# VHH binders against q6dbn1, part 15

Target 1, 243 residues: q6dbn1
Amino acid sequence: MRCISCREEYLPRNAGTCKECYVEAGETEEELKREIDDLKAKVAFLRLSSSLDHGTSSTSRSFTDVVLIASEDNAGSPPIPAHKSVLVSRSPVFKAMLENEMEESLSGTIKISDVSYDALRTFVYYLYTAEACLDEQMACDLLVMSEKYQVKHLKSYCERFLVTKLSPDNSLMTYAFAHQHNAKHVLDAALSQIVENMDKLTKREEYMELVEKDPRLIVEIYEAYLSKQVNTAAGGTSTSKTS
Key: E = the ipSAE of ESMFold2; O = the ipSAE of OpenDDE; V2 = 0.75 times the mean of E and O plus 0.25 times the DockQ between their complexes.

## First folded at step 4 (VHH)

Design m4 (framework vhh_ozoralizumab_d1)
Fold by ESMFold2-Fast, scan of step 4:
Structure m4 (fold): chain B 243 residues (1-243), chain A 125 residues (1-125)
Amino acid sequence: as target 1 above (243 residues)
Amino acid sequence: EVQLVESGGGLVQPGGSLRLSCAASGFTFSKYAMYWVRQAPGKGLEWVSEISSSGSYTKYPDSVKGRFTISRDNAKNTLYLQMNSLRPEDTAVYYCAAGSYRVPGWPTSEYFDYRGQGTLVTVSS
């Protein structure tokens, strides 16, 4: 269904409200829920460390029951030790993998394809601490990993960082990137910037590439622009024909 | 769990044909450009073919152009590679891969977002 004011599509349960306004309010609520979950995980980790009589949170890692291996690096990057309980609590994908008696649960080894050792290490560290240092490379890598393993708070954190790097020069490809990764916050920000700069769209080097490879993205951009124009139409007859 | 599972590899004689399949799960297959890449014994990874998310655009390197055809079925979440007129130099492990659009000014990587475990293709008499 479409919103009655902005003609954006929305679920029937959201009937009568602007999708963007509803989503913004919903994203704030979801962000707070994720922060509560992350705090609960951090508290549980601290309590587990105390229960082991070893004094600090870092010592719980010494009783690891699973190892993660980055498959991108042929140089034999070190295995990353972890706890199945932490992975299961932080990711529904790891939960499905480890609780359903799959090979990873039986062998104690999880091989992760096409991820650098540094990205995997930072991802695992985030699962334990809810903290990660981002630059553009790490934000992109962790965004992909957070989607793959369904770590919603990390995905939102990476999206907020990437929005700060948005510019008129990269907005078209940022939109395409965000669309592929279901990165809604980045998607909406990029689309807004494209719509505000429509005169530049066909002058981008990447425009013809997207017309050939993924024409529906270009159609979506034009549809969003037209929707915006219709919704901002002036009322009455108050302007000169020459202005 | 994100999975790309290749199948269809095997031993084939020069001039023969093989059809590789890749079953995708755990991500929105229809939104991703898909790739076939290969690694010959003792060599690096080589790009073999590309297909857009809709399937309307395909691209090949000169080494396989006219011999290989990439296709996809978005309803079945499956990627295919039809390989004809196979040569001994086509011997390699073939990987199915999913890649994202590259953003100008952001760090570029030749690595893919997702890659399968691979399927071995041996071309010999």
Scores: ipSAE 0.298, ipTM 0.603, lowest interface PAE 2.0, mean pLDDT 78

Design m5 (framework vhh_ozoralizumab_d1)
Fold by ESMFold2-Fast, scan of step 4:
Structure m5 (fold): chain B 243 residues (1-243), chain A 125 residues (1-125)
Amino acid sequence: as target 1 above (243 residues)
Amino acid sequence: EVQLVESGGGLVQPGGSLRLSCAASGFTFSKYAMYWVRQAPGKGLEWVSEISSSGSYTKYPDSVKGRFTISRDNAKNTLYLQMNSLRPEDTAVYYCAAGSYKPRGFPTSEYFDYRGQGTLVTVSS
């Protein structure tokens, strides 16, 4: 019975290390829950000063003092109203921009090129509410924006979402994406999945084109695979380097 | 923080040549595929060239193929576009752009992570 109970990770047992780790994990979970509740209360207060989802829900101006524009070319998307105080408090990049640029206080307009209206709107909504509705496309767009505007929590949130969407069919390109953005959590998870499914690597439609466009990335995958195999190889066959 | 600064634009006569440069900073240039895109007066953005992160792969649309050459120097964080046999229809603002891979495949010409402020190229007699 004891042998069987030792296989239950979440049941505290007589093994001091396992019991201690379980207790520590529980304490961390409770701390994180309290922090989440505190943050939700704070963002709810900020949300009371502005609603970005329904422009017609209030005839009040919401006292916005800046607008963000995603697209150019005249037929572009509508401007997104916001508060400088919110942008400054949530992003050190916006803080530096708005505190050092007097022109922004005169024009009240921030142009963000090469971002979709939906991504920019979702990003701004996240700055107000700490919430974002993600699909795979949005998670990638917001990860890039989180790096550009230094919103560390959003980057971590997007990485965790992308890890849940990993499959043999997308792991190669997810690895390439993560490598470019120094998204280490996604990078490690994608690489692990590729190495565990190496027989599928060369069957991906993207494989040959990636070999042409970024061969070093493919070499790194093979090197990781070989490193894993060499650690379990017969000793004599792994060290035939003496002439 | 992230900056792409284009240079080398100007006035040139039909049949002439220009070399554009783009100085990149604030991101790991050697890990990004780079693009040249242009916007003619009153028209939308048009993709004109692509180069892989290593520089080993390049791609062009038929409108400029054989006339334009994209290249990069990863040691200097600089992108180039050599434009030969220029035509009046090449008149546009030329932008340097950076795009990342996507979990669903390669980046498309309608989405870039970063874009510069552009440099004007006018082809006129």
Scores: ipSAE 0.503, ipTM 0.777, lowest interface PAE 1.6, mean pLDDT 79

Design m6 (framework vhh_ozoralizumab_d1)
Fold by ESMFold2-Fast, scan of step 4:
Structure m6 (fold): chain B 243 residues (1-243), chain A 125 residues (1-125)
Amino acid sequence: as target 1 above (243 residues)
Amino acid sequence: EVQLVESGGGLVQPGGSLRLSCAASGFTFSKYAMYWVRQAPGKGLEWVSEISSSGSYTKYPDSVKGRFTISRDNAKNTLYLQMNSLRPEDTAVYYCAAGSYRAKGFPTSEYFDYRGQGTLVTVSS
């Protein structure tokens, strides 16, 4: 066989590239990953929120004109400096808040209720970079914030992450959460997971409490299950025949 | 935008009554379980009442059971808390909150999706 990169002959087991070119490509990939990490670190260091978190004075390049404060911090957490221009370009809610001569526009301070410092910082970081480090809790927090501040792409990003974390153990609560937040992608995926595991539904600890608190959600699950059974039992749907 | 605006707080004598209101906007109020939570000076958040999305289910801790009544009007997007037989230990900032199903289990005072700015209730002679 011949290497697809250098066109020299190589051992057949190397699947389309010679060992020397494969090693060189791997070294180049590692160099590029290191360069990307270096660039990300430099960009993160120059970002306004990261600069303040380090306890150093902002550079002359910062020129922030607003600060965001998480209402649930102990006042020991630093304020998050930002640019009004970034907030208004990324969120129609911030646009309305800052352009309508509201208190936030005049004071230069935005107080956000019902959010942790970590969630707020990650949300602001996303507005600047379109990147966020997610775990299950952060994805839920940011999905709520994306709905509140009308950041459509962040909502989609969080939904995609939450779908990857679905299991029979969390699907009932994830369904309830998605239903409240009109998170259609998560809602459909969670419902599918529940319907595939209906024999376990009534055995879940959360089932009894959800029946009491939000019985319509349980009714919708049973309706979806019955709809699937009716479609499965319908005669005349053809499948590929195998002898 | 999502807003929860509490009102009706004030100074009241022990044994008195107050009615708190919470005006909700920016989300589908009728889909949310709603809560009243309070924070006394120097203390953490304490749950004081819960109401289901339809209003058919309510729950209270023993500290307020029989004295407080939670209710809602889904047509007006408004939550209420009727507080009777008030005691000095009921002195707190009272917050309206929307329930959270954040994959950590059912809503508690630490896992609300939305919370208002609060209204101060002072019970003092």
Scores: ipSAE 0.271, ipTM 0.652, lowest interface PAE 3.7, mean pLDDT 78

Design m7 (framework vhh_ozoralizumab_d1)
Fold by ESMFold2-Fast, scan of step 4:
Structure m7 (fold): chain B 243 residues (1-243), chain A 125 residues (1-125)
Amino acid sequence: as target 1 above (243 residues)
Amino acid sequence: EVQLVESGGGLVQPGGSLRLSCAASGFTFSKYAMYWVRQAPGKGLEWVSEISSSGSYTKYPDSVKGRFTISRDNAKNTLYLQMNSLRPEDTAVYYCAAGSYKVRGWPTSEYFQYRGQGTLVTVSS
């Protein structure tokens, strides 16, 4: 067999790569691991520097100049210190909020009433580092926040993660969620899965819930299904092989 | 700019009634399911009521069922909560919320895309 990378011949037992390419791949893996460790150290340093600003920085606008609070009624959650310049550069919503001399700009406090402390902290960390650890709950929470604060890259990151979690059992409600939050990538993936399993649509427990709560979504699913049937019939005739 | 502004809270005696209102702006109110949620002192958020976009479907937890009634006026972009037979246990800050669909097998917490600043309801003798 030939190596898939360098095209050199090798024994079939070597899983599609020759010894030399396997060694090179191992070297690249170690380089990437070192780069990841370097980035983690740099992020840790930047976070530590922000937390341990010089003496009076906790009371000075020279360093952290805004605090974010997850809820006015969440006494157990500490304020999250941040820099207006970071928020403004990463979110056009924060830019509008802080540039237009709104209450948040004047008071130095941003109250976000509809988010958990963990989600807000992860969101702020993402604004500084472009990193977030996702599970299904955090991905949904951060997708909602990314839509609200217009953080395009975080929204895309959450969408890619959520697409990997799609199943026939969750596709109908995932479609509804994605439609509400303008999550185009998740929306298209969920819709495709629903249309592929159209015979199961009316058998879903959530079907009647959506018919009642948002009937337009069900209409859109039927329209997509009918469009697929028409396109399948039209396309099939033109691609028939001439023997 | 999305805004939800609650009003109608206040001090009331046990057995009394209050009507809460929520004025919505900056989004297509008639297309969203709406919620009332509350937070009592020292406790977490508790959902109180749900209403579909059309107003034809409503849902309540057992703690308020038969006492509270949610309604909406899509022409006025306004959500209401009629609270009857109030109890000291109903003392809380009440929030108007527009929620995301809950995906089964994913997060168990209710997603609230938009939430207001709340209105305080105190039920005491």
Scores: ipSAE 0.036, ipTM 0.447, lowest interface PAE 5.7, mean pLDDT 76

Design m8 (framework vhh_ozoralizumab_d1)
Fold by ESMFold2-Fast, scan of step 4:
Structure m8 (fold): chain B 243 residues (1-243), chain A 125 residues (1-125)
Amino acid sequence: as target 1 above (243 residues)
Amino acid sequence: EVQLVESGGGLVQPGGSLRLSCAASGFKFSRYAMYWVRQAPGKGLEWVSEISSSGSYTKYPDSVKGRFTISRDNAKNTLYLQMNSLRPEDTAVYYCAAGSYKVRGWPTSEYFDYRGQGTLVTVSS
């Protein structure tokens, strides 16, 4: 077997890399991991300091003034401590909630229904750091939360992620999801994917249920397909015969 | 602000009827499939009824089919659940919920995009 890094021959007990290259890669990976953690801590500190104006890292973290609870979790998920200043600066909905002497402002507790602890934790982390680790489920959950709390940048971030995961197998349901949540970027991309793969549309198990539950979405898909065919048949630059 | 407010719960005798209402605001109600979900004491959430965004499609589990009827008024942003022939096992907190389509399949999740505070239905017996 040959090392995939240096191309030297080695015993096949090691996974695709010679020992020296494997050890060096592992050490570099550990150093990069530490640097990433340091940078994340610095960014989190700077964002807290900016929101609080005169805060320091230790006092900012120690002097949280609100907790968020995923009220869906019957198992008693731990409350997530946060700073009102950060929430207010990142979300006009939290601003309205906390500045209008609502129950949340007076009690220092914000209960968020029908969200998992992990999604809420990731959402709050994003408000502090502008970073979130996404899979398809988390991207959908955070897109809904970004809509509810009017966090435009997070919605855009989730839309970009979902577009990278589009396939003929998920495009129909992604289109339906995007239509429901006014996710225009995802909607346009999913519709294009469907139109390019029309032969797969009626083979989806979700197709007939969607015809029954929301037939307008299916009509819109066929209308988009017909429009593309008319444009393509006319040479792609003009679709009118004469008017 | 998204808000779902249920009303109409109360104490009823077995065989009786109740009509639940849910007033929705803060989202495009007419674009959402709506659900009634219940939680009996010491039990998990149970799906009770589903209605499509237009109101043309409804679905029920066997436990309530023929007894419960879901309906909606998109002009008033209101969801209804007519409950007939109530049984002691129908005792639960009833929640109005809005669910989105799921990227990897139909919404079979216990998690909804929005859910109300709930209204208690007690069937004495």
Scores: ipSAE 0.205, ipTM 0.621, lowest interface PAE 4.2, mean pLDDT 78

Design m9 (framework vhh_ozoralizumab_d1)
Fold by ESMFold2-Fast, scan of step 4:
Structure m9 (fold): chain B 243 residues (1-243), chain A 125 residues (1-125)
Amino acid sequence: as target 1 above (243 residues)
Amino acid sequence: EVQLVESGGGLVQPGGSLRLSCAASGFRFSTYAMYWVRQAPGKGLEWVSEISSSGSYTKYPDSVKGRFTISRDNAKNTLYLQMNSLRPEDTAVYYCAAGSYKVRGWPTSEYFDYRGQGTLVTVSS
């Protein structure tokens, strides 16, 4: 019932053959579920409480030794208290900054330019918990921050989110963004979306902006489209080319 | 790791010229649109010029159009701003900045992906 091959041979073979395959698949599924539960418990155990958690004041602010400030929002947004040990363990850039007798290490203040308070807060929270609530803009902001501070896991997390939000309406700008930041998974997914909707490409308001600002990027899209058309034709009719 | 280091600022008389440079490292400079922005004493940030990743497209606000020229050398990871016919109102700290098409473009974006520490330009007699 679950195996087409076993169904075909059902008359000469006992249903037990299908049951054995089904039972083995079920046992593997149960084992994997148990491993997932164990890993989730381990991740929860390893998660650190940040100064931004809704916990008690003693838990949330215990032994912070550095503050991060969104420099554009300095007067309007509060400093984000953090632990040097956490920043250093999550980012080789923060490690270099804090261990090289830099001004940030001496003053206990890290000013981060050209980020919103919300992006910085979410970034710091991720360093403590490996969790972030993403929308499209936040995912882009955090992808940039993950590249700047070399937080590889956060970059991968943002890429996965951006791929789930791809649509014909945002694929062109998402492709341009991904190309700029070497976000390969987003780049490949966005390009596929564009190629599947080529008739809409020139109707995007962003199309002319990219033609002017980055014409090679547009050429690369057309080249990819032509390559897909050739591959589709070759795949449908096996004439002279075999491999 | 990402660094933008500006240089070339200084004191210059009205009508004079200066060339600013920005040395970039730690990111794929050739794939980024680059910007010059300035902040005059006691005022907010003002964008000054924009250049595409390839250098084929440039944009300026009316306040500097015809006087300032942005250029880049992708082989040297360096951004330039040639400033001619300088005026007292051009006195500001000038910042080199990198932005993405989607997140931190200009003039519609408040934020950049990366920004340097700035170089001071003073125009006075």
Scores: ipSAE 0.013, ipTM 0.496, lowest interface PAE 7.0, mean pLDDT 79

Design n1 (framework vhh_lunsekimig_d3)
Fold by ESMFold2-Fast, scan of step 4:
Structure n1 (fold): chain B 243 residues (1-243), chain A 122 residues (1-122)
Amino acid sequence: as target 1 above (243 residues)
Amino acid sequence: EVQLVESGGGVVQPGGSLRLSCAASGFTFSKYALYWYRQAAGIERELIASISSGSYTNYVDSVKGRFTISRDNSENTMYLQMNSLRAEDTGLYYCAAGSYRPFPTSEYFDYWGQGTLVTVSS
């Protein structure tokens, strides 16, 4: 049964009656609001000043001990100053890189390929603040960086954003991208979108490209489609809102 | 800096064998699909073999059964074992790495090596 607190076209998450779920949701909402306010205060208290901030205080850019440089294709981009302690605390990859006396730790310079200056700056800002403004391209770039540097929270944030941008027109390439970068949340959502629009799959130019370059992905799509057809025809006992 | 460097090309007699290597740096090799392309005189560059991040392989019909593509993620290197070579296998062999991007609807972004020459002559 769908409860009043459940999102339209979403599976019901509450097991009680609609009236009981409504009352419980209201009480839980007030408790969660108080918890959110407390957590916001704690985050504000613990938040590190970004070395990238253009504040009037010289202390915000003070005592950086490493610089990050975007790829050479972006020649003329300034180095991004940062603190090793911040990088190490946010990324196990930076921790390994900087703790083990690698070239980056000795030189004080970390060169990052395959990234624009803007993407790298936004990534570093996120490591300091846990905040980033995303558009479609930035979400893809930061997802790749979050996988490479194992920043799990940023990866989840980018995946949630990309799922909101899924459409029949971009779902095939989003699926391929998600498969390549182990973005499971995006991958599942893109696959569902493709399966719901199978009538157009073979008519896309990208379809023939994937058949040639990575036919396994296409096989997986057809297998998922067949599985859904069997479940839809059977009517499913545990799933609501099936066609 | 992203680099793909091919090696192992050379002159070989018909029926001979060569093993090409593609050494990669500057990107997360294990996450990329990898490709061998061949460009012969008077023909556009053609895809010869592919290997996915999960090591699923695919070959063009003209090399199927003669060529074997493989990858070593620990060494960031891809290989092409070429057996029973024919005169028509002569060409410049390129390795490539594919990165899919959903926005805009670009098919993929590729990194390319500079190529290694294979000449099959008697």
Scores: ipSAE 0.207, ipTM 0.545, lowest interface PAE 2.5, mean pLDDT 79

Design n2 (framework vhh_8pnl_2; at its last look DockQ between E and O 0.29; V2 from the best seeds 0.00; counts 0 for: pae O 3.6 > 2, unsure alone 63.2 < 65, SAP .772 > .668)
Fold by OpenDDE, look of step 5:
Structure n2 (fold): chain B 243 residues (1-243), chain A 122 residues (1-122)
Amino acid sequence: as target 1 above (243 residues)
Amino acid sequence: QGQLVESGGGLVQPGGSLRLSCADAGFTFSKYAMAWYRQAPGKERELVARISSGSYTNYADFVKGRFTISRDNAKSTLYLQMNSLKPEDTAMYYCAAGSYRPFPTSEYFDYWGQGTRVTVSA
């Protein structure tokens, strides 16, 4: 029989498509599904909470334009203009800041500490578009921002990206970073990588640094390692009985 | 926002010693890795020494045991003891603070001081 997709001869046991085309189609389907899910998430993120009950005149004035300033020691970063309404809709933290008549709300200026101008600009852009071009550094910066300002969608986006960049060489530092910023998905992935490469990683400078700086993380790593070893030992005994 | 303020720079003769200090104000000092950088005229900024939140230390190759980085978490102060100073050590010295990063960039640190000038001259 000839494959409907590639027209190559395939074994009659396959329902109309060759094995290769079937696998490819499956992969495409999965990719599309992921894309759809991402789009749905993006749309959901961009939906402005209708609860802007326009009712009380006082609330409308509270959502005027605001500028964000990156407070790095570089006294000269340009302010980034934004809408309070957008900030409030995307971040519970901004909502809290701007609704409680804090200095930021009154001045129309929000100073963001410990962030570069580029990172802040990218962050603000994301709040409007749900899009960001990430490299490893930007992903880290935005993850920090997302955690600080409780932008869950962005945090997830950054975590997914960082997981794809995970390697044995960066796993220890990634683990520490993830722990510091409560990035659970990255933390789990990094921990898995560490456990799989424990023999190599314990000899690294990063490991020694962690031992010194935060021995609790080392304990967690060893707990995970031991757990894996025990499970592997238990699984190996079950396969030997069926032969 | 934490402010780092360096002190202790000055003019010294070759073979002399200086002790730099960096005082932290406004953030939890003990949570941060700290470092000293230097920048000579016409040169790029370079790492001199790094210290973790604990006592783990790293030094640039040019230090060769001449400098010692240390910290006092109780005083929120970073130190750089510099011995056997050379004319080549003439630079602006900067204190830096930062957190863990999974992907090291050229600048590992988030906070920087204004610097203190060290001049080594006969």
Scores: ipSAE 0.050, ipTM 0.447, lowest interface PAE 3.6, mean pLDDT 83
Fold by ESMFold2, look of step 5:
Structure n2 (fold): chain B 243 residues (1-243), chain A 122 residues (1-122)
Amino acid sequence: as target 1 above (243 residues)
Amino acid sequence: QGQLVESGGGLVQPGGSLRLSCADAGFTFSKYAMAWYRQAPGKERELVARISSGSYTNYADFVKGRFTISRDNAKSTLYLQMNSLKPEDTAMYYCAAGSYRPFPTSEYFDYWGQGTRVTVSA
């Protein structure tokens, strides 16, 4: 019998891994657990205190010097306290807004239109931690915000998530979304899916919707499809015709 | 995603004209598909005209060339020029903004104005 891990032969009565690989795997696992614990401790030490003041007086202090307000929600949306230094470090847009003595810099409030409170809160959390709990809707919302505020690392994060959710069923509308919001990596991935499945996708309701509502996108898809056909023919012809 | 506010409605004689406007203070106006819907008393809300972010237009069949949708992205304003108005055009007219979404896959009009009333006298 061959060991599944190292592929060396061992006695047939033993499990699918040899004793040496089993012991080595155990040692590696313990080493990785220690490294994870060390990294967790470093993260805990480096993290800043970040708590909202619920039911406590407004005089509670976390050294924040600016608040963000989601204008899409009602007037009762809670303000999100933040640090100008964090915002300007992560976003050229906030840097320009806050360093040029605009109304936001002087008032200490930033009103952000076209965003829900939940999306804004998640966006700010990302600026501090480089972490976000994504689902499909949140990834779209944060991608739009990342483009608006030029937070390229968050945009890349959202794009990778959306690519993992890409399927033939959603490829046309993913393409349209990515086109609308200039999300090139998602756009390219969706286009590849569309081109590879063109014969099936032209029969879908989503295809007819785009033809009716935004035919420019369909033209661009066909131009890419035709370019792929020309390249494959030219490559094959070139090798065949040079003998 | 600011508040959409319609204006320009009123009372008009048959054959007359009105120009509706819809304003939004949001920076994202140019990225949205925009639409006018109407709702007559006792009727369901229905599409009148739609304009994509790329300015491609679609009209309901009942428009028959009488209405023109347009957008001015510099002013963040949507327009509906209504000519040759008929009593059947009497309705509340709503501005809406939408985008494509992959989850679930569709175009959505999630943002609506309060409406402006158009009355064409009998």
Scores: ipSAE 0.359, ipTM 0.666, lowest interface PAE 2.2, mean pLDDT 80
Fold by ESMFold2-Fast, scan of step 4:
Structure n2 (fold): chain B 243 residues (1-243), chain A 122 residues (1-122)
Amino acid sequence: as target 1 above (243 residues)
Amino acid sequence: QGQLVESGGGLVQPGGSLRLSCADAGFTFSKYAMAWYRQAPGKERELVARISSGSYTNYADFVKGRFTISRDNAKSTLYLQMNSLKPEDTAMYYCAAGSYRPFPTSEYFDYWGQGTRVTVSA
């Protein structure tokens, strides 16, 4: 609970504007540090292909050598042209697919099933640029794709977005989604919100659905709640001199 | 890649057995809930059996005790063991891989196979 500690320990009671400026400056520093870390991660992600681009002829760099097709869409969806070198450098799954003389490597065509053309196009654009415009649906679709193709940077990007959309109304299904896709940051955030609102857990329609379909997820929620109660009780009524 | 392919369908006599398989080619099978659906002639598609990533199973009442769903994560394969087959079990059988969604709050099946035909007749 950093907000309470900063305000009570370090800020003078009668300095309203200075108190607000101090908190605001601290928040700005944390935001800038997160931006620097994100930019460093983007640079590291994009660097995997930079030496290959310099090592190829100008003609080879200009021509695509593979196409991706969204098979969920109507037959009229256009193929998405790409470079094998980019796909291989961004995804160990594409690396395995394209380097092992698989059908995709020989035909120059990769069929990706059960994704929309828009999701596939956004995914490929991200592999080239490390940028994507997210809404709630796109963030879920791209998180699923980032897990399938092992694109860790995109998965982290989608998780940060989904945490901002977390609410009491979606927290139980967000927890289940995150558990299924090993989305640890979303999982922890959703679980914390559920545990803080345990009195409402059994009132959700989604509760009965998970009891029927994945009862272990509900058990894990109760176990987390009990762990929190034990930790809270250990500190809550104790009287001790610390400083 | 990432296509579900069913196999094991065919013609069988009443009271016989079949084992259906569904192979995953290119997505992370072990993290998905898997299901078998069927569509009989003139009827809507219906859930037959579902298995979670943790191997917890659910069955439709009309197959309970006769069918067994199982998964082999190492082989990325889903199975449906069908025993004591009846003419009413005649249908196209589909496998599906699904995940929970927060927007809206529901289970969504990301992948579907093209189906394998099961005919139970003399």
Scores: ipSAE 0.581, ipTM 0.805, lowest interface PAE 1.0, mean pLDDT 80
ESMFold2 (binder alone), look of step 5: mean pLDDT 78; pTM 0.802

